VH-VL binders against Flagellar assembly factor FliW (fliW). Designs and how they scored, part 22

Target 1, 154 residues: Flagellar assembly factor FliW (fliW), of Carboxydothermus hydrogenoformans (q3adg3)
Amino acid sequence: MFILRLFSPAFGEIEADESQIFSFPEGLPGFSHLKKFLLIRHRDNSPFFFLIAIDEPEIYFILIEPSRLLADYHVELSCEQQGLLHLSEETPVLSLNIVRIPPEAKEMIINLKAPVVFNLQEKIARQIILDADYPVRYPIPLSKVKEKADAGTK
Below, E stands for the ipSAE of ESMFold2; O stands for the ipSAE of OpenDDE; V2 stands for 0.75 times the mean of E and O plus 0.25 times the DockQ between their complexes.

## First folded at step 14 (VH-VL; framework fv_ficlatuzumab)

Design u4 (from t4 with heavy chain L101M; at its last look DockQ between E and O 0.89; V2 from the best seeds 0.82)
Fold by ESMFold2, look of step 14:
Structure u4 (fold): chain C 154 residues (1-154), chain A 124 residues (1-124), chain B 107 residues (1-107)
Amino acid sequence: as target 1 above (154 residues)
Amino acid sequence: QVQLVQPGAEVKKPGTSVKLSCKASGGTFSDYAMHWVRQAPGQGLEWIGEIIPIYGTANYAQKFQGRATLTVDKSTSTAYMELSSLRSEDTAVYYCAREDMFWGSGSTYGMDVWGQGTLLTVSS
Amino acid sequence: DIVMTQSPDSLAMSLGERVTLNCKASQSVDRYLSWYQQKPGQSPKLLIYDASKRATGVPDRFSGSGSATDFTLTISSVQAEDVADYHCQQYYRYPWTFGQGTKLEIK
């Protein structure tokens, strides 16, 4: 197990193993030069993750796993998109969505149109634009997230 | 460094259509939302709609639904707004404005780059 | 549609005075509120987003506060170049809507 030590202004010193590092061959919109990110779960049972740029750790994204909140949200990748991520049927995959949460906000906004999809085997990831008609700006109460997290700990 | 260039003025007769242009220079185009906002003489700002080229989506204020059409030409980095069935109440300055859609920790949110506006006059 | 109402409609201030502009939403817009400055004959310029965050290049004398339905823009020490119309705008729910504006003039 390889341990990465990283300092981020928002998170302080971070220790993580190499298995949490993902290659982004195209980066992310507005950050195409950032090719490697550290994926950290916020807390046990939290649907939130942080995606932190290794080369510029002041840059990060907040991600959410929508499966706990949105039963009807389905990420379906085209054959071309599956090829770009090196996916086959047996490949373990994680799909997360970027959110924005202004300070002291009561609701977050989720980008349901463009999830970030992680190939957990090869450690590559991309933001994918879905063919399905999902909103780019989807509001959801933070209280709903907290209630689901509390119920999930039972 | 990014600029949005719009024609200065257009004059149209009631009942006709107009197609207004907004050309982006000095930056990437496809990763941004393009908004259209108008301002009638002596009045406030009114949002017409947005188009987000990377997602292929457009959203309109209900007042303009069916009458306004937003499009983009990625090869020329130009956004367009077509407004049909013009009436004198459509006389206004029409702005295009760009929104950063990155949503990272260092991102600015909101319409941070505006064109100088096109004055549309609808008159008999 | 969410109606944004600004007050006062206009005011005139002396240089160096503190200015407070108000914006009220007809229903909660949470923190999804921005302020724009529009100088005479010019297009709008973003000042504040997410209720309180200054846009790049905006002087420290501009600050925003508030949440839900009541918001303020404060100019701590008014300068001659601050003569403009000021617009608040919500981006919580479509359609996005602006307040009618507040005109700031120097005496």
Scores: ipSAE 0.761, ipTM 0.885, lowest interface PAE 1.0, mean pLDDT 89
Fold by OpenDDE, look of step 14:
Structure u4 (fold): chain C 154 residues (1-154), chain A 124 residues (1-124), chain B 107 residues (1-107)
Amino acid sequence: as target 1 above (154 residues)
Amino acid sequence: QVQLVQPGAEVKKPGTSVKLSCKASGGTFSDYAMHWVRQAPGQGLEWIGEIIPIYGTANYAQKFQGRATLTVDKSTSTAYMELSSLRSEDTAVYYCAREDMFWGSGSTYGMDVWGQGTLLTVSS
Amino acid sequence: DIVMTQSPDSLAMSLGERVTLNCKASQSVDRYLSWYQQKPGQSPKLLIYDASKRATGVPDRFSGSGSATDFTLTISSVQAEDVADYHCQQYYRYPWTFGQGTKLEIK
């Protein structure tokens, strides 16, 4: 089993396996040259994830599972978008959203317009711009996230 | 070096429309939100709206809703603001300013690059 | 709309003095607050974002603090080149709104 070892200034030494590595064929907006990312969950049962660029480990994103916070938020992909991600009915999919969290902030801002969708089978991912009229900036109290995380552990 | 270039000045009559341009050079264009902010003589800054090219969305302050129209030409890396039904109170310096929308580590929030501004004078 | 109120409207300080500018929001904006410097005849320049982070190239004498509704921009030792208008701006909720500005002069 292949083990990835990298150093990130924000996280220190990181060890991960192949199951946590995703290819971004087109990279991410603003980082089109970065094609490989490491996805790690913050903690067990945490709705937060970190997406770390393997080639430039100083670059990372904070992601969140919106389904745990927003009941009415649904990610619907077009046939074209599904094709780009090689999705079928049987394909396991993970959809996460990039968030902004300033230091010592009590609220985060979530991007609902453009989620990051992961094909967990082929280990490819892409940020998708949804056709639905979702806000690019949606504030959510961090306390609500904590409550949901605690409830899921019980 | 990233720059936003704006025309120096425009003179218009009341009731007419103006379309101001903001050309980006030395960097990416579609990756940033473009904001428009104006400043009347001796006054503070006033936010007009933003356009986010990669998402194809625009947001306006209610004061300018229906009167301001934000557009972009990606092929020329140029943002436009059209303001209709001009009045004397619209006399101001109009700035374009970009905002980082990537939200990665090291991203800078706020409007980090500004144009030099266009002075719009509305007079009969 | 969130109303941003700056204080004082203007102040004159001596070279080397500590300068404190205040910005108050009508409701909490958490830490989504920026400060801009605008020198005479120039465009605004970003100084501080996220309430306390310095933008690239900003001297160490500038610092931001505060959260929720009360924010402060501090110049530890004011210099001649610091003569400018200073604007605070919230980007917590649309529409983005600015304070009315504070004019800083040197005696």
Scores: ipSAE 0.826, ipTM 0.928, lowest interface PAE 0.6, mean pLDDT 94
ESMFold2 (binder alone), look of step 14: mean pLDDT 89; pTM 0.921

Design u5 (from t4 with heavy chain L101Y; at its last look DockQ between E and O 0.81; V2 from the best seeds 0.78)
Fold by ESMFold2, look of step 14:
Structure u5 (fold): chain C 154 residues (1-154), chain A 124 residues (1-124), chain B 107 residues (1-107)
Amino acid sequence: as target 1 above (154 residues)
Amino acid sequence: QVQLVQPGAEVKKPGTSVKLSCKASGGTFSDYAMHWVRQAPGQGLEWIGEIIPIYGTANYAQKFQGRATLTVDKSTSTAYMELSSLRSEDTAVYYCAREDYFWGSGSTYGMDVWGQGTLLTVSS
Amino acid sequence: DIVMTQSPDSLAMSLGERVTLNCKASQSVDRYLSWYQQKPGQSPKLLIYDASKRATGVPDRFSGSGSATDFTLTISSVQAEDVADYHCQQYYRYPWTFGQGTKLEIK
């Protein structure tokens, strides 16, 4: 496997396996020209990930895995959405949500309406707008993230 | 370079409706939330509501629910605010403003681009 | 609705003086607070977001601070071009709400 080297102003020099690279056929809103992103977990038991644009690595998103924090949040894709992601019943899938965390904030805001869904087999991803009536701006205390992380590591 | 263009003035009679326009240029329209804010003469700013076209959602301040309707025409990159049952107290400058909604690094949050406003005068 | 209260209502300052404008929320808005400048006859312009981040093109003499319910906008050395109304606004909970404004004048 190839190791890719990437410099990001926010992260410095990054070495990554090509298997961490996802193709975004339509990019992301506001960044439709960016078609390839590097997905990195913040650390081993963290629910946070960084999604870094390979061609413009100063551009990144903070993502969270909501399943650890929001037991009632369920991502259900339409048949059309599943087709756009090349999903079948056996395809491994990861669903993450974009968050906003202002400096020194005590609560983050999660976009629950539009998760980023990753086809882990074919390495493609898209931001999907859910049919369910989830909020676009959902606040969660950051203390809840630490409490869940501590419980998961015990 | 994004610009929001609004008509300069509208004059209406009480009891009628108005549909104010806000045309965006220099970017994809659906990527942004569009806000409407008004300012009566000599008064502060009052948030009316927002529309987020990509999600098909609109949110309104309680006093405007049922009277204000926010819509978007994506084909013309134009946002609209319709206000019904006009009263003299609705006389104000009405601004449209955009909010960066994709939450990436380097994004500016808050209403970062404003139209010049439309002066709505409601009088007999 | 979260009520935003600004003080003072108006202020007259000499050029070069340090200006502090206050904004208080009726309940916590965390760090989700912005400041807008509105020069006479103009539309508002975003100055500060997330309580302390300057918007693009805003001079470094403008700074914001605070959290929860108490926020300040500071102009370290006021200039003639800073004559304006200044509005704080919370974006933590719908509906978004503005303070009533503070008018800054140069004497």
Scores: ipSAE 0.683, ipTM 0.858, lowest interface PAE 1.3, mean pLDDT 88
Fold by OpenDDE, look of step 14:
Structure u5 (fold): chain C 154 residues (1-154), chain A 124 residues (1-124), chain B 107 residues (1-107)
Amino acid sequence: as target 1 above (154 residues)
Amino acid sequence: QVQLVQPGAEVKKPGTSVKLSCKASGGTFSDYAMHWVRQAPGQGLEWIGEIIPIYGTANYAQKFQGRATLTVDKSTSTAYMELSSLRSEDTAVYYCAREDYFWGSGSTYGMDVWGQGTLLTVSS
Amino acid sequence: DIVMTQSPDSLAMSLGERVTLNCKASQSVDRYLSWYQQKPGQSPKLLIYDASKRATGVPDRFSGSGSATDFTLTISSVQAEDVADYHCQQYYRYPWTFGQGTKLEIK
């Protein structure tokens, strides 16, 4: 089993499984040269994730599960977009949105226009610009974040 | 170094339209949102709107809704603001300014690079 | 719209003095606030973003503080080159709005 070890100034020493590594064939806007990222959940049952650039670990993004905040937010991909991500009906998919959270902020700003979609089977991901008229900036109180109830897997 | 280049001045008559340009050089164009801000003589700054080239979306202040149109030419790395039905009150210096909109950990938020501004004079 | 109000409108200080500029929002903007410096005849320059982060190249004598509705820009020791108009701006909600500005002069 391959274990990735890297140092990020923001997170310190990180150990991760290869299953947490995603390829971004086109990178991300503003960071097109970065093709490999590590996806880690903030905490158990947390809706927050960190997307860390493997080649430049000082660069990371904060992502959130929008379903934990917005009931009516739905990500619909075109056939072309699905093709770019090699998605089928049976493909496990994760959709997250990039957020901005200034230090000591009580509010977050979410980009709803362009989620990051992950193919969990092939470990490829891409930021997708939705056709739907979603705001590029949507402020939400951090206090509104719904925590997943610890389903005690006994 | 990254620069936003604007024409120095424009003179227009009331009721006409003007299209101001803002050319980016020394960096990427599509990686930033472009804002337009004006400043009347001796007054404060006033936000007009923004355009995000990569998304193809624009947002306007209500005051300028329907009268201002923001566009971009990605091939020339140039942003445009067209303002119609010009009035004397539109006399101001018009600035373009970029903002990092992709929110990486190393991003600087706010409008970090400004053009030199275009003085628009609207007079009979 | 969120109204930003700066105070004072103008002030004159002696070299080396501590300068405090205030910015108030009509409603909470959390920490989504920037400060700009505009020297005479020049374009605005970003000083502070996210209420307290200094932009690249900004001297250490400049600092921002505050949250929600009350914000402050401080110059620990004012210099001659600091003569300018200072603008605060919120980017919490559209439309983005600026304060009316504060003019800083040296005695």
Scores: ipSAE 0.852, ipTM 0.932, lowest interface PAE 0.5, mean pLDDT 94
ESMFold2 (binder alone), look of step 14: mean pLDDT 89; pTM 0.923

Design u6 (from t4 with heavy chain F102L; at its last look DockQ between E and O 0.85; V2 from the best seeds 0.76)
Fold by ESMFold2, look of step 14:
Structure u6 (fold): chain C 154 residues (1-154), chain A 124 residues (1-124), chain B 107 residues (1-107)
Amino acid sequence: as target 1 above (154 residues)
Amino acid sequence: QVQLVQPGAEVKKPGTSVKLSCKASGGTFSDYAMHWVRQAPGQGLEWIGEIIPIYGTANYAQKFQGRATLTVDKSTSTAYMELSSLRSEDTAVYYCAREDLLWGSGSTYGMDVWGQGTLLTVSS
Amino acid sequence: DIVMTQSPDSLAMSLGERVTLNCKASQSVDRYLSWYQQKPGQSPKLLIYDASKRATGVPDRFSGSGSATDFTLTISSVQAEDVADYHCQQYYRYPWTFGQGTKLEIK
């Protein structure tokens, strides 16, 4: 219900619900000083999200929901990791992965080793390093993303 | 401002090993991929491998697999490359370089900070 | 391994001329290509990443273009301080590979 107004050089003026704000108690590894981020879905039919630093809105990350693209990718959190995120069995959770998309690229690179996990109830999030042997640099065609979105539209 | 400091030179005999160091200063060490690249006299650049401390992963060019070992000491912010069974063909300048893997907006990507290089001479 | 081939091997240019350096990949590397400048006696310095993005502090006269297999580095008006070897590098598939380099001199 609260409308947050934020200016970002990349996005212009943003009006967002304060419920889209997540606390990152330890920030992100290279940005440990940034403790609060705004999570915005690119648009309703997109697997892409933007994670925008509230205190420094010129800093943002592009995230993707991998479950729509990678059936064999599983985010398994240790008990310690679940505790750091205040998770119980009924806690709603969102797991997104940081991607890199060069201008005009046909493939994006996904960091499958370290998803960003969001506690949707307490609005706490962390980047988690998985024990499983997933690649840090995993290329995926952007055409696969469009194909999945088109199928979901039907 | 991050700087990578390497020793200037090493001289070794064929058949021995060397462990080259690369000390980072002025930044968080674990947030980057640390690459090793060599350049033989008068030749181009050759990628040896990378280590990504925060993720606990390393990747090597096949040519160096089993002979090169990349490690990091987080307490001293120092990366190491050990190369065994040295040959005269290993004579080169060995660079360490970092790559930002955070992929945030406004970051420069690629190998954006390089050490000054260590000249390794392998000769009898 | 993806072979990166640069052309020309060397060139000499007059100050203020437009310089075009080419880099060709043996197979598609998409947009995952960087350019490095290596001045005599120095370590490489990142100029361009993701085919066309200028690294911080790199003058506007440097620009990159291309995709897939064909890439160019352009210096719109060459300066004396641009005397260097220029290397392209792909980071699409392991192992990362560099071109052999192009040596730029001033006439």
Scores: ipSAE 0.601, ipTM 0.840, lowest interface PAE 1.9, mean pLDDT 88
Fold by OpenDDE, look of step 14:
Structure u6 (fold): chain C 154 residues (1-154), chain A 124 residues (1-124), chain B 107 residues (1-107)
Amino acid sequence: as target 1 above (154 residues)
Amino acid sequence: QVQLVQPGAEVKKPGTSVKLSCKASGGTFSDYAMHWVRQAPGQGLEWIGEIIPIYGTANYAQKFQGRATLTVDKSTSTAYMELSSLRSEDTAVYYCAREDLLWGSGSTYGMDVWGQGTLLTVSS
Amino acid sequence: DIVMTQSPDSLAMSLGERVTLNCKASQSVDRYLSWYQQKPGQSPKLLIYDASKRATGVPDRFSGSGSATDFTLTISSVQAEDVADYHCQQYYRYPWTFGQGTKLEIK
């Protein structure tokens, strides 16, 4: 019922509901003062998301679902990390990774070391540093993303 | 104003070790990767490695693997590079430089802030 | 390792002229390419990142272009303060690697 309206220079006028708003109690590195973010899927069945700072809409991140690209990538959280996110076995969770995509790039760089984990029930999220030895910079062709997206619509 | 402060110069003998410091001021230390780059006299730039304080990881060029050690002291916002088994060929200006780790819309990629460099002279 | 090769090694230009510096990668680095300016006796300064984005405070006369293996730094109208060494650097794959540099002088 609640509708959020904001203007982002990159996206224009945006309308969203409460289900898309997440609290980041600790913010993000370098942006600890930003506690509220809007999560928007790029398009239907797209693996891409945008994370937009509500208090500073000019600030946004591009996120991706790694499970659609990397079969062997698993996000394992410690008990402490699960506690910070109020996770239980029944809690719906979304794990996304921040990506870097330069203008006109054909490949993206994914941060696999520190995914952003969302508690979809309580609408809280946090960037988590994994204990596993994943790379901070992992390049992937954008063509692979397109192929996976097309396959998902069939 | 964000600054990386390095000592001006170090003089060492061959076979010894040196530990160079890079102190960050005017910003957040853990939000950036710290790179180390050297430049021999009249030569180009050479990447040594990086350390990522927030993740506790470091990456090295193969040339320096096992001989260079990158560390950080978060309490003092200081990065260190120790280079062992020094040779005359190690004579160079050593720079520290930061890189943004959070890839947001306002991020500047690449090494956007550099120290003034430390001149290391290795001579008998 | 990805080898970066710059050309020319040195260049002398007149004030106001258009300057073109080239950087070639031994394999594709997509657009993960930066340019640095290093004035005599100073540390390098970031000019361009992501092949074509100007860093903060960089004059409009500087521009970067290119992709994959061929990149160009252009100064539309060279000024006296542009005397420096220019370095390209790829950050696509470890280890990060630099070109050998191009020295720009004014006639």
Scores: ipSAE 0.858, ipTM 0.933, lowest interface PAE 0.5, mean pLDDT 94
ESMFold2 (binder alone), look of step 14: mean pLDDT 89; pTM 0.922

## First folded at step 15 (VH-VL; framework fv_ficlatuzumab)

Design w1 (from u3 with heavy chain L101M; at its last look DockQ between E and O 0.66; V2 from the best seeds 0.80)
Fold by ESMFold2, look of step 17:
Structure w1 (fold): chain C 154 residues (1-154), chain A 124 residues (1-124), chain B 107 residues (1-107)
Amino acid sequence: as target 1 above (154 residues)
Amino acid sequence: QVQLVQPGAEVKKPGTSVKLSCKASGGTFSDYAMHWVRQAPGQGLEWIGEIIPIYGTANYAQKFQGRATLTVDKSTSTAYMELSSLRSEDTAVYYCAREDMHWGSGSTYGMDVWGQGTLLTVSS
Amino acid sequence: DIVMTQSPDSLAMSLGERVTLNCKASQSVDRYLSWYQQKPGQSPKLLIYDASKRATGVPDRFSGSGSATDFTLTISSVQAEDVADYHCQQYYRYPWTFGQGTKLEIK
C-alpha cells in the first residue's frame, strides 16, 4: 500500500495509492514534459475521471469512460500501438477520452479520435490516435451522465 | 512567442488556383489545429476550414468543399490552403489562425494566434 | 449553418462609458461562443471564449455573458485603444460562423 499526498488548486488535498499512478512516456499534447499522472475516478457511479499531473498538480484533464454512453464506440489498437503500451491479450486495460466542459454548459465535447489508454498491470499510459473515422469534437449532453463535471466549473 | 507568418499579397486571374502559406515560427506546430478565415474588404469574417495534423483530420465549410484544400508540411512547420477556380468574389484577406488542442486545465479554447493575413486579389 | 447576428451594427461612445454589445445565434450554441477584437488594419484578437472566460492578457474591463442563443460582451469603461470591430463566433457546430461585427468608435 502506497499513500501519495498532493495539493491541487482545483481539488485541494488528495490522498491516493500507487495503483492510481501512471507513467506517460510521451506525456500528453502540450505537456510532453509531464511523465507521471494520478488517475482518480470522480465518484463510484460516475463515468468521469480526473487525470492530475503529479509534478504540476494545477494541470489536469477531465476524462470520461465512454462505454456507458456510447455503445457503438470501439477502441481498436494496432499491433504497433499494443506494443507501445506493452499489451497482450491478458493485460487489463482501461480506455478513457478527454473532454472539455465549459462552465454552465449543457453539453460536453469529447475527443473520440484519440483515447487515453491505460495498461492497468504495468501502470503505463498514452494517448492513442485511432484509425477509425471518429470525430475529434463530439457533443454529448451532460444530462446523459449522473453528475456534471465539478472540475470544469472550478 | 509563436508567430504565424504569411505573405503580404497575391494577385491571380479568374479561373486559376492559389496556394497560400502560413509558417509557424518560435514554437511547435503539431499540437494545434490550424484554421483559415477570410475577410473581404469591408466585410465580416468567414471560416473556411481547419486541419488538425496530430489527428490527421480536416474539416471544411460546405461552401468551400471541393475548392479548398488544407495541408501541412510538418518538416517546415508550414500550413497551406489551396483555393481553385478563383473568381472576383474570392478577393479577400486570408488569415491563418491556430487553436490549442490539448484540452487540459488552463487551456484557451479559441483561435489565440493569428497570422497577419495575405491579401488575395482576383482580377482579370 | 448557425447564423450569428450582432447588434448594434455600430456605436460611438465617450471615454469611460459602459459598452454593451449583443450577439444572437439562430439556434442554441450552448456556451461555445467566443468574442474577437479587430483593430483597424490588424488581425483579430481573441478576447473571450466559452462565453465568459477572458483570454490571457485581456484587460478586466472586458467581460462576456450569456448562453444558448443570447450573448453579451461588456466593456465596463471604454478606452481609446478599444476602437475596433468586435466579432462573435460560435464553435458548437461546423461550420464555425462569425457575426457580421459591431464597429466601436470613440466620439
Scores: ipSAE 0.787, ipTM 0.886, lowest interface PAE 0.8, mean pLDDT 89
Fold by OpenDDE, look of step 15:
Structure w1 (fold): chain C 154 residues (1-154), chain A 124 residues (1-124), chain B 107 residues (1-107)
Amino acid sequence: as target 1 above (154 residues)
Amino acid sequence: QVQLVQPGAEVKKPGTSVKLSCKASGGTFSDYAMHWVRQAPGQGLEWIGEIIPIYGTANYAQKFQGRATLTVDKSTSTAYMELSSLRSEDTAVYYCAREDMHWGSGSTYGMDVWGQGTLLTVSS
Amino acid sequence: DIVMTQSPDSLAMSLGERVTLNCKASQSVDRYLSWYQQKPGQSPKLLIYDASKRATGVPDRFSGSGSATDFTLTISSVQAEDVADYHCQQYYRYPWTFGQGTKLEIK
């Protein structure tokens, strides 16, 4: 099992396995030279993720599962976009949105126009600009984040 | 160093239109929002709108909706603001200013780079 | 629209004094507030963003604080080069709005 060890100023020493490493063939806007990122969930059952650049660990993004906030938000990809991500009907996909959260903020700003879509099988990801008329800046209280109900083992 | 360059001044008559330019140099263009802000003589700043080239979207203050049009030329890294039906009240310095749209840990938010402004004088 | 109100409209201070500028929002803007400095005949310059983060190159004597509706820009020891208009701006909701500005002069 391949273990990645890296140091990030914001997170300290991080240990991760290869299943958490994703390739961004085109990088991210403004960071086209960064092709490898580490995806880490903030906490168990947390809707928040950190996307950390492996080559420059000081650079990271905060992402969120939109389903935990918005019931009517749907990511629809074109055939071309699906092709870029090598997606099929059977491909496990994760879609996350980049958020801004200032220090001590009670509200976050979510980019709903351009989610980051992950192919969990091939470990490829891209930020996709949706055709739908979603806002680039969507303010929402952090208190509206839904916690996953512990599936009580009945 | 990133710079935004604007023409110094424009003089127009009431009822006409003006198209102001803002040329960016020294960095990327499409991944920043370009804001337009004006300042009448002796007054505060007024937000007109923004254009975000990477997403192909623009937002306007209601006051300027239908009268202001924001566009970009990505090939020349130039942003434009067209203002129609000019009035004397439109006399002001018009600024372009960029905002980082990367939303990464190292991003500086707010309008971090400003043009020098264009003085628009609307007079009969 | 969110109305931003600055106070005072103008003030004159002596060199080395502590300066406090206030900005009030008509409704909560959380921490999505910026401060700009505009020297005479110049374009605005970003000082503070996210209510308390200093922009690159901004001297340590400048600090921002506050949340929701009440914000403050503080200059710990005012210098001659600090003569300017100061503007607060919210970027929480559209349209983005500025305060009317505060003029700082040196006695």
Scores: ipSAE 0.904, ipTM 0.946, lowest interface PAE 0.5, mean pLDDT 95
ESMFold2, look of step 15: ipSAE 0.777; ipTM 0.890
ESMFold2 (binder alone), look of step 15: mean pLDDT 89; pTM 0.924
ESMFold2 (binder alone), look of step 17: mean pLDDT 89; pTM 0.923
OpenDDE, look of step 17: ipSAE 0.894; ipTM 0.943

